# VH-VL binders against Type III pantothenate kinase (coaX): the designs that were tried, part 6

Target 1, 235 residues: Type III pantothenate kinase (coaX), of Pseudoalteromonas translucida (q3ijv0)
Amino acid sequence: MKLLIDVGNTSLKAKLWQNEQVQACDLNNLPWHAITHVIYACVGRSELLNAILAQAAFNSISCFEAKVTKTLGGLTCAYEHFNNLGIDRWLALIASFTLYPNKACIVVDAGTATTIDVLNCDGQHLGGWILPGLDLMTRSLTQNTQRVFDDENTPFTNQLGINTPNGLKNGALVATIGAINQAKPYLNDKNTQIIFAGGYGSLLQQQFKESIFDPMLVIKGLNYWYELDENSNKL

## First folded at step 19 (VH-VL; from q1 with light chain W95S Y100W)

Design s1
Fold by ESMFold2, look of step 19:
Structure s1 (fold): chain C 235 residues (1-235), chain A 120 residues (1-120), chain B 111 residues (1-111)
Amino acid sequence: as target 1 above (235 residues)
Amino acid sequence: QVQLVQSGAEVKKPGASVKVSCKASGYTFRTYAMNWVRQAPGQGLKWMGGIIPIFGTAYYADAFKGRVTMTRDTSISTAYMELSRLRSDDTAVYYCARGYYDRGFYFDYWGQGTTVTVSS
Amino acid sequence: DIVMTQSPDSLAVSLGERATINCRASQSVSYRKNSYMHWYQQKPGQPPKLLIYAASNLESGVPDRFSGSGSGTDFTLTISSLQAEDVAVYYCQQSHSTPWTFGQGTKVEIK
């Protein structure tokens, strides 16, 4: 069993990996007797991570931090300076590459930011976009203009707005949908899988037929990173 | 600035106990492991154990198990090490040290040391 | 327990010359590309001070004349140009398996 830890900008997510599946865990009651490795990624800082890694060390369990590389297995990063790609984006690409072999993918992580990354069927990351997440889009207007206001009870829909909260919320969603649609021409392949992750991933997935929502995409990517990295380092 | 300030020197008789304190400042005490390392006169360093304050769990080196107790009080950012049934070969300087994990577990900040002398 | 053995036990080096300290573990303290080995300096009457972590990473504020290398069971601490303030005892420490163990120390002095 592996302990997988994703330290994001706003939170720490920890999950167990067993039998090719992600399982919930309780940080106050981790099954150290069954854990063989800790694998983690840090986009932000977390002092709670310090405590968890110390506990692993006291149990003589090795810990590994995922890093972006130019290549991993058959996957190639588009960024010339690959270390500038966020580790969460790389992990989402790794998971998509592994879960949907030989498919072109549009990978969308809808969290604090919305990231859109394009992966062809040969494992080549073609690049992507970073845009504000849905909440950040709406807050940027309510905090920086005088006449735009939000109603927490107003849903995001793809319809034309008939009042200010409608216009604000629906505009953010429609802009995001539009950006995803603009990614499609970079793939000349009708066999494209669109994969959504993140807190708004389910909402966005509902706008695209035959797309997938995987709330554990980055966590799965962390496991696959470890598996692919281990094989590459056996030389 | 990270600081670890230990309690003062102690003189004990064989069979007694000693409790050394280590007061931490300049960092989040709860989330960093606090370790105890001793150094007998003219000898090297020996890890005794450590505690993770947020979890309250302590881990002991087998050589000290049964004689050592490590505790903490998070409200005053203080760790404690108590060694019982003292022997003359427990005469040593006792250090607290903050543990940190980055590609290994190491001690990045140390207290000034507490000299414990066990003599009849 | 993993036994850490340093060599030499003591070393006399002229000012400005290179000092080299070796540390051998009784079993590998590396796993994949990580080496769980760390180096400390201890001056008389002072607590130990971290110099190098994970075999080769220089701790912040440590002069760049200090460097570390090695993997598996064999590790080296190098002082490229010995200074007067480098007179101390140097310890290696493994963090691969509990109990964490230190080498016996290497005393470095000016010739």
Scores: ipSAE 0.791, ipTM 0.931, lowest interface PAE 0.8, mean pLDDT 92
Fold by OpenDDE, fold request of step 23:
Formats: structure tokens, sequence, C-alpha cells
Structure s1 (fold): chain C 235 residues (1-235), chain A 120 residues (1-120), chain B 111 residues (1-111)
């Protein structure tokens, strides 16, 4: 099995990959005898990663850091300066590319920020958008306006708001939905898969028919990155 | 700045034990492996083992298993190496060294060394 | 254990001239694009100092006259222009598999 580590801005997430499945693990009790490789990516920084990598090393396990490249297998990054693309976005694209072969994808990662990336059926990343996440959208208004207030008990819905909290949260949601819909014209709508990830991925997914929510999309991307990278080195 | 400060020189008799300390500063002690490498007079470097402070797990070279114990006190950022059943060929300078992983595991910072002399 | 063998054991080079040290591993210490070979410098009475990590990466603060190359079993440390302060013993180290092992060292002196 493989140990997959995603170092985010706020936390380190570690999972085991075995039999094409993501499994939970305990960092204090990792099955090192069964781990063959460590694959990790760093969006943020974590010193805990140092300890984990050291542990891997002491067990003679090779560790690989996922990096953004211009190309990876059949996947091509839209950014001229590909190093400027977030590794989390790249990993989501890699996962989408792998899981939905020959299918155009709209990849949405909805967390602190909401990222929208467009991938055509040929594996070409066409670009995307970075939006404030839903919480950041609502917070930005409540913190910067005196008349706009929120209620924690008010849900995000796509209905018209008939009060201020509803108007605020629903506005954030429909704005995000609108942004996602703006990606559709870049692709053939008949053969497009929309994939959602992130904390608000499930919520957004409910707004789009035939879309998929995969909370482990980025983690899966680590494994697929490794596989594609391995194949690239063989050629 | 990262600093590793080791305890002073030791003189021991054969059969005795020695415990060397290494106090770390300038970085997060808990999340970096601390290693021990010894060097006999006029000889090369030999890795003895390492410990990951946050987990408390130690890893030893086979040559020293059963005689070496590596521990740490995270409250004072100090690593310890105890070598028992000392013999004359254990006479060496013992170094603590911080381990770091970047496309491989290497030692980026070293203590000043502790001379251990074993003589009857 | 992986045995690291350096050559030569000692090297005398004139100031400003190139010094080349070789290190051979008893088995490959590379995996895919990574080479788990590192180089250290040790001056008399001092602990070792990291020079090169992962075969060819220069440690911060190390002069660029130092360089590393190689893969698999054969690696080289090069000092492009030997300086007086470069008089030392140099060690290679593998981190492919435990236990970590060092070469026997190469003493570099001024001719």
Amino acid sequence: as target 1 above (235 residues)
Amino acid sequence: QVQLVQSGAEVKKPGASVKVSCKASGYTFRTYAMNWVRQAPGQGLKWMGGIIPIFGTAYYADAFKGRVTMTRDTSISTAYMELSRLRSDDTAVYYCARGYYDRGFYFDYWGQGTTVTVSS
Amino acid sequence: DIVMTQSPDSLAVSLGERATINCRASQSVSYRKNSYMHWYQQKPGQPPKLLIYAASNLESGVPDRFSGSGSGTDFTLTISSLQAEDVAVYYCQQSHSTPWTFGQGTKVEIK
C-alpha cells in the first residue's frame, strides 16, 4: 500500500491507498511494514511531515513529492508558468483525468477558496477560476458592511432571499453556481462530467444533475500522479 | 539558528555505560529525527541510529542493537544516546546530527561531538 | 549493508585546480529520478558539514565551486577550483536503505 499525504494550508491529511481505495490511517500507528511508497504534496507547510518522512526513511521507504508540471502523461497544464498552479488543483485535475478518461470535466474544489477548472476530453486543461469560498463570501460582507448580517441557522439555498441572511447566503451560493455554469460553454455539454470536492462540494453537487462528489479527489490525485509520473519516466 | 550542543568528554572503563546528551535549539525539536554518528580516531563515520522525538521511536544499526539506547526529552529539546558494555573499540567521537528528508535522508546539522574514551 | 567506497583515499591538488572524488556504492542507491547520495566535508577537529544532498544539490551556504553528479552506483564530487580552505576529508553517504553508510573518506590536500 501507499501512504498519501496532502499538506494543506491548515492541516495535514494522510491516507492509505490500497486496492484502488482510500483508507483512513492513524499517523501514530502507521503500518510501515506494508507501506511501499510515500507520496505527498505541499500546498502549505507542516513540520509534522518531516517526522513522517523520517519515519519512512528509517523504514527504507522512498518518498515522492508531487509537483506541477507542464505535462503529465496525456494531461497538459494551461498555465504558461505551470509552477503557479496550485498543486491541489493539479492533483484534482489528475484524478479527474484518470477517473473519467476521454471525458471533459469541470472540476470544482469548494473549500476556503472555490476553484473551478476545465479539462477537455483530450486531457487539456483549459484554465479555470479561483473564487472566495462560500464562508469567505458571506463573511466578507458581514465584516465589511453594517447592514448585512448573517444567521448561522440559515442554510445555503438557491431560492430568492426574502430576508438579509437568506439573501446573503443564497447570493453566495447562486454566484458560485453561476461561475460553475460559466465553464460549460467551453466544453461539449453532452459529454461533460462535473466533479465536486471540498467541504462545500456536497452542497454544490446537489445543484448539478449527474455531477459527482468525491471528497478524496485530491488524495486520489496523489496516487494517480505517482502512477503517471512513473509511466513518464519509463518512456 | 539551529544548534546542537552535546555533553562533555567521557572516560569510561570497559564494561561500563556512557550516556551522551544533545540539546537542540533553533528549530522544532519534536519533528526532526535526531541521529547519532560516531568516528573512531583516524577513522570514518558510522551511523549508530536515530530517534524521531514526536513519536519516540528509535531505529538502530544492527551493529549496535542490544547495546545502544536512544531517548529524548521533548520538554527540554534534548536527545540522549546510551551505550552499554563499553569496550576499547568504542573509543570515538560521538556526534548527534539532525536528519532531514529531501529526496533522501541526510544530516544537515551536527553537534560539536563528544569524545568517549574507553580504557582500563 | 550498502558499502560505499571512495577513490582516491587521498588527493593532492594545486591551488586553483580541479579536485575530483569518486564514490561507488556496492548496489544502486538510486530509485527513479532520485539518487540517495550525499557529500560531507570534515575539517580537523570539526564535525562533518553537509555539502551536497541528493547527488547534485548544493546545500545552502556552500560555495558553487562544489558540485555533485552521478546516479546508480557511481557518484562524483568535484571542486572546480581548489581553495586553501577546502583542505579536509570528504565523505559520501547513502540513504537508500538503512543502515545509513558512509564512504571511508578522501583526504584532500594542497600540492
Scores: ipSAE 0.909, ipTM 0.975, lowest interface PAE 0.4, mean pLDDT 96
Fold by OpenDDE, last read:
Structure s1 (fold): chain C 235 residues (1-235), chain A 120 residues (1-120), chain B 111 residues (1-111)
Amino acid sequence: as target 1 above (235 residues)
Amino acid sequence: QVQLVQSGAEVKKPGASVKVSCKASGYTFRTYAMNWVRQAPGQGLKWMGGIIPIFGTAYYADAFKGRVTMTRDTSISTAYMELSRLRSDDTAVYYCARGYYDRGFYFDYWGQGTTVTVSS
Amino acid sequence: DIVMTQSPDSLAVSLGERATINCRASQSVSYRKNSYMHWYQQKPGQPPKLLIYAASNLESGVPDRFSGSGSGTDFTLTISSLQAEDVAVYYCQQSHSTPWTFGQGTKVEIK
């Protein structure tokens, strides 16, 4: 099995990969005897990562850091300066490319920020957008305006707001939905797969028919990155 | 700035035990492995083992298993190496060294060394 | 255990001249694009100092006259222009598999 580690800005997420499945693990009790490789990516910094990599080393396990490249197998990055693309976005694209072969994809990661990336059926990343996440959108208005207030009990819904809290939350939601829909014209394929991830991924997924929510999309991307990277070095 | 300060020189008799300390500063002690490497007079470097402070898990070279114990006190950022059943051939300078992983595991910071002399 | 063998055991080089130290592992210490070889400098009465990590990466603060190369079983440390302060014993170290092992050391002196 493989140990997959995603280092975010606020937290470190670790999972085990075995038999094409993501499994939960305890960082205090990792099955090192069964782990063959460690694959990790760093969006943020974590001191805990150092300790984990040290454990791997003491167990003679090789560790690999996932990085953005211009190309990876059949996948191509849209950015001229590919190093400026977030590794989390790249991993999501890699996962989408692998899980949905020969399909165009719209990949949405909805967290602190909402990222939207477009992938055509040939594995070409066409670009994307970075939006404030839903919470940031609502918070920005309540913090900067005297008359706009929020209610914690008001849900995000795709309806017209008839009060200030509804107007605020629903506005954020429909703006995000609109942005996602704006990605569709860039794809000529009627068979486009929309894939959602992140904390608000499930909420957004409910607004799009035949879309998929995968909370482990980025983690899966780590495994697929390793596989694609390995194959590229053999050629 | 990262600094590793070791305890002073020790003179021991055969069969005795020695405990060397290494106090770390300038970094997060808990998340970096602390290693011990010894060097006999006029000889090369030999890795003895290492400990990851946050987990408390120690890893020993086979040559020292059963005689060496590595511990840590995270409250004072101090690592300890205890070697028991001392022999004359244990006479050496003992170094603590911070381990770091970047495309491999290496020692980026070292203590000043502790001389341990085993004599009858 | 992986055995590391350095050559030569001692080297005398004139000031400003190139010094080359070789290190051979008993088995490959590379995997894919990674080479788990590191180099240290030790001066008399001092602890070792890291020079090169992962075969070819210069540690921060180390002069650029030091360089490392190699893969698999054969690695080289090069000092492009030997300086007086470079008189020391140099060690290679592998981190491919535990236990970590060092070469026997190469003494570099001024001719």
Scores: ipSAE 0.910, ipTM 0.975, lowest interface PAE 0.4, mean pLDDT 96
Fold by OpenDDE, look of step 20:
Structure s1 (fold): chain C 235 residues (1-235), chain A 120 residues (1-120), chain B 111 residues (1-111)
Amino acid sequence: as target 1 above (235 residues)
Amino acid sequence: QVQLVQSGAEVKKPGASVKVSCKASGYTFRTYAMNWVRQAPGQGLKWMGGIIPIFGTAYYADAFKGRVTMTRDTSISTAYMELSRLRSDDTAVYYCARGYYDRGFYFDYWGQGTTVTVSS
Amino acid sequence: DIVMTQSPDSLAVSLGERATINCRASQSVSYRKNSYMHWYQQKPGQPPKLLIYAASNLESGVPDRFSGSGSGTDFTLTISSLQAEDVAVYYCQQSHSTPWTFGQGTKVEIK
């Protein structure tokens, strides 16, 4: 069993990996006797991580921090300065690469920011985009314009807005959808898999046929990173 | 800046108990392990155990199990080490040390040490 | 328990010369790319001070004349140019598995 930890900007997420499945866990009651490794990634900072890693150490468990590299197994990062790519994006790519072998992927992580990354069938990351998340898009307008207002009860829908709140939220959604669609020409592959993650991943996924939503994509990426890293070091 | 300030020297009789305190400042006490390492006169360093304040879980070296108790008071950022059934060979300087994990677990900050003398 | 053995027990080196301390673990204290070996300096009447962590990483504030290397069971602390203030006892420590253990120490003196 592996302990997987994703330290985000606002929260720490911890999961157990066993039998090729992600399982929930309680940080106050971790099964240390069954844990063999800790794999973690830090987009943000968390002091709680220190305590968890200490527990691992006291239990003689090795901990590994996932990092972005230029290459990882058959995967290649598009960034010249690969260290500038967010680890969350890299982990999503790793997961996509592993889960969908020999398929081109469009990987979308929709949270505070919406990231779109393109992966060809050869494992080459072609690049991507960073967009304001849906909430940031709407907030940016309501905070910076005098006449644009929002309604918390107005949903995001792929329809023309017939009032200001609808126009605002639907505009954000359509803009995001458009950005995702703009990624398609780069792959020219009929066998492209679109993968969604993040808080708005499910919402966006509904707009794309044959796409998948995996809320644990980044977490899974931690495990797969470890596996790929291990294999790379054996060579 | 990180500081660990320990309680003063102790003189004890064999069979007695001693409780040493370590007050931490300059960092978040709750999320860093506090460890205890002792050093007998003219000897090397021996790790006794550690505690993770936020969880309250203590880990002891086998050599001290049953005689050592590590506790913490998070409200005052203070760690305690109590050693019971003292023997003459327990005479040593006792250090509290903050534990940190970065590609391994090590002690990055140390207290000034507390001399414990056990004599009849 | 993992036994850490340092060599030599004592070392006299002239000022400005290289000092080399070895530490051997009774079993490997490395796993993959991680080496769970750390070095400390202790001067008389003072607590130990961290010098090197994870075999080769210099702790902040430590002079760059200090360096660490090694993997598996064999590790080395090197002082490239010994200074007067470097007179101390040096300890290696493993964190591969509990209990954490230290070497017996190496006393470094000026020749």
Scores: ipSAE 0.907, ipTM 0.974, lowest interface PAE 0.4, mean pLDDT 96

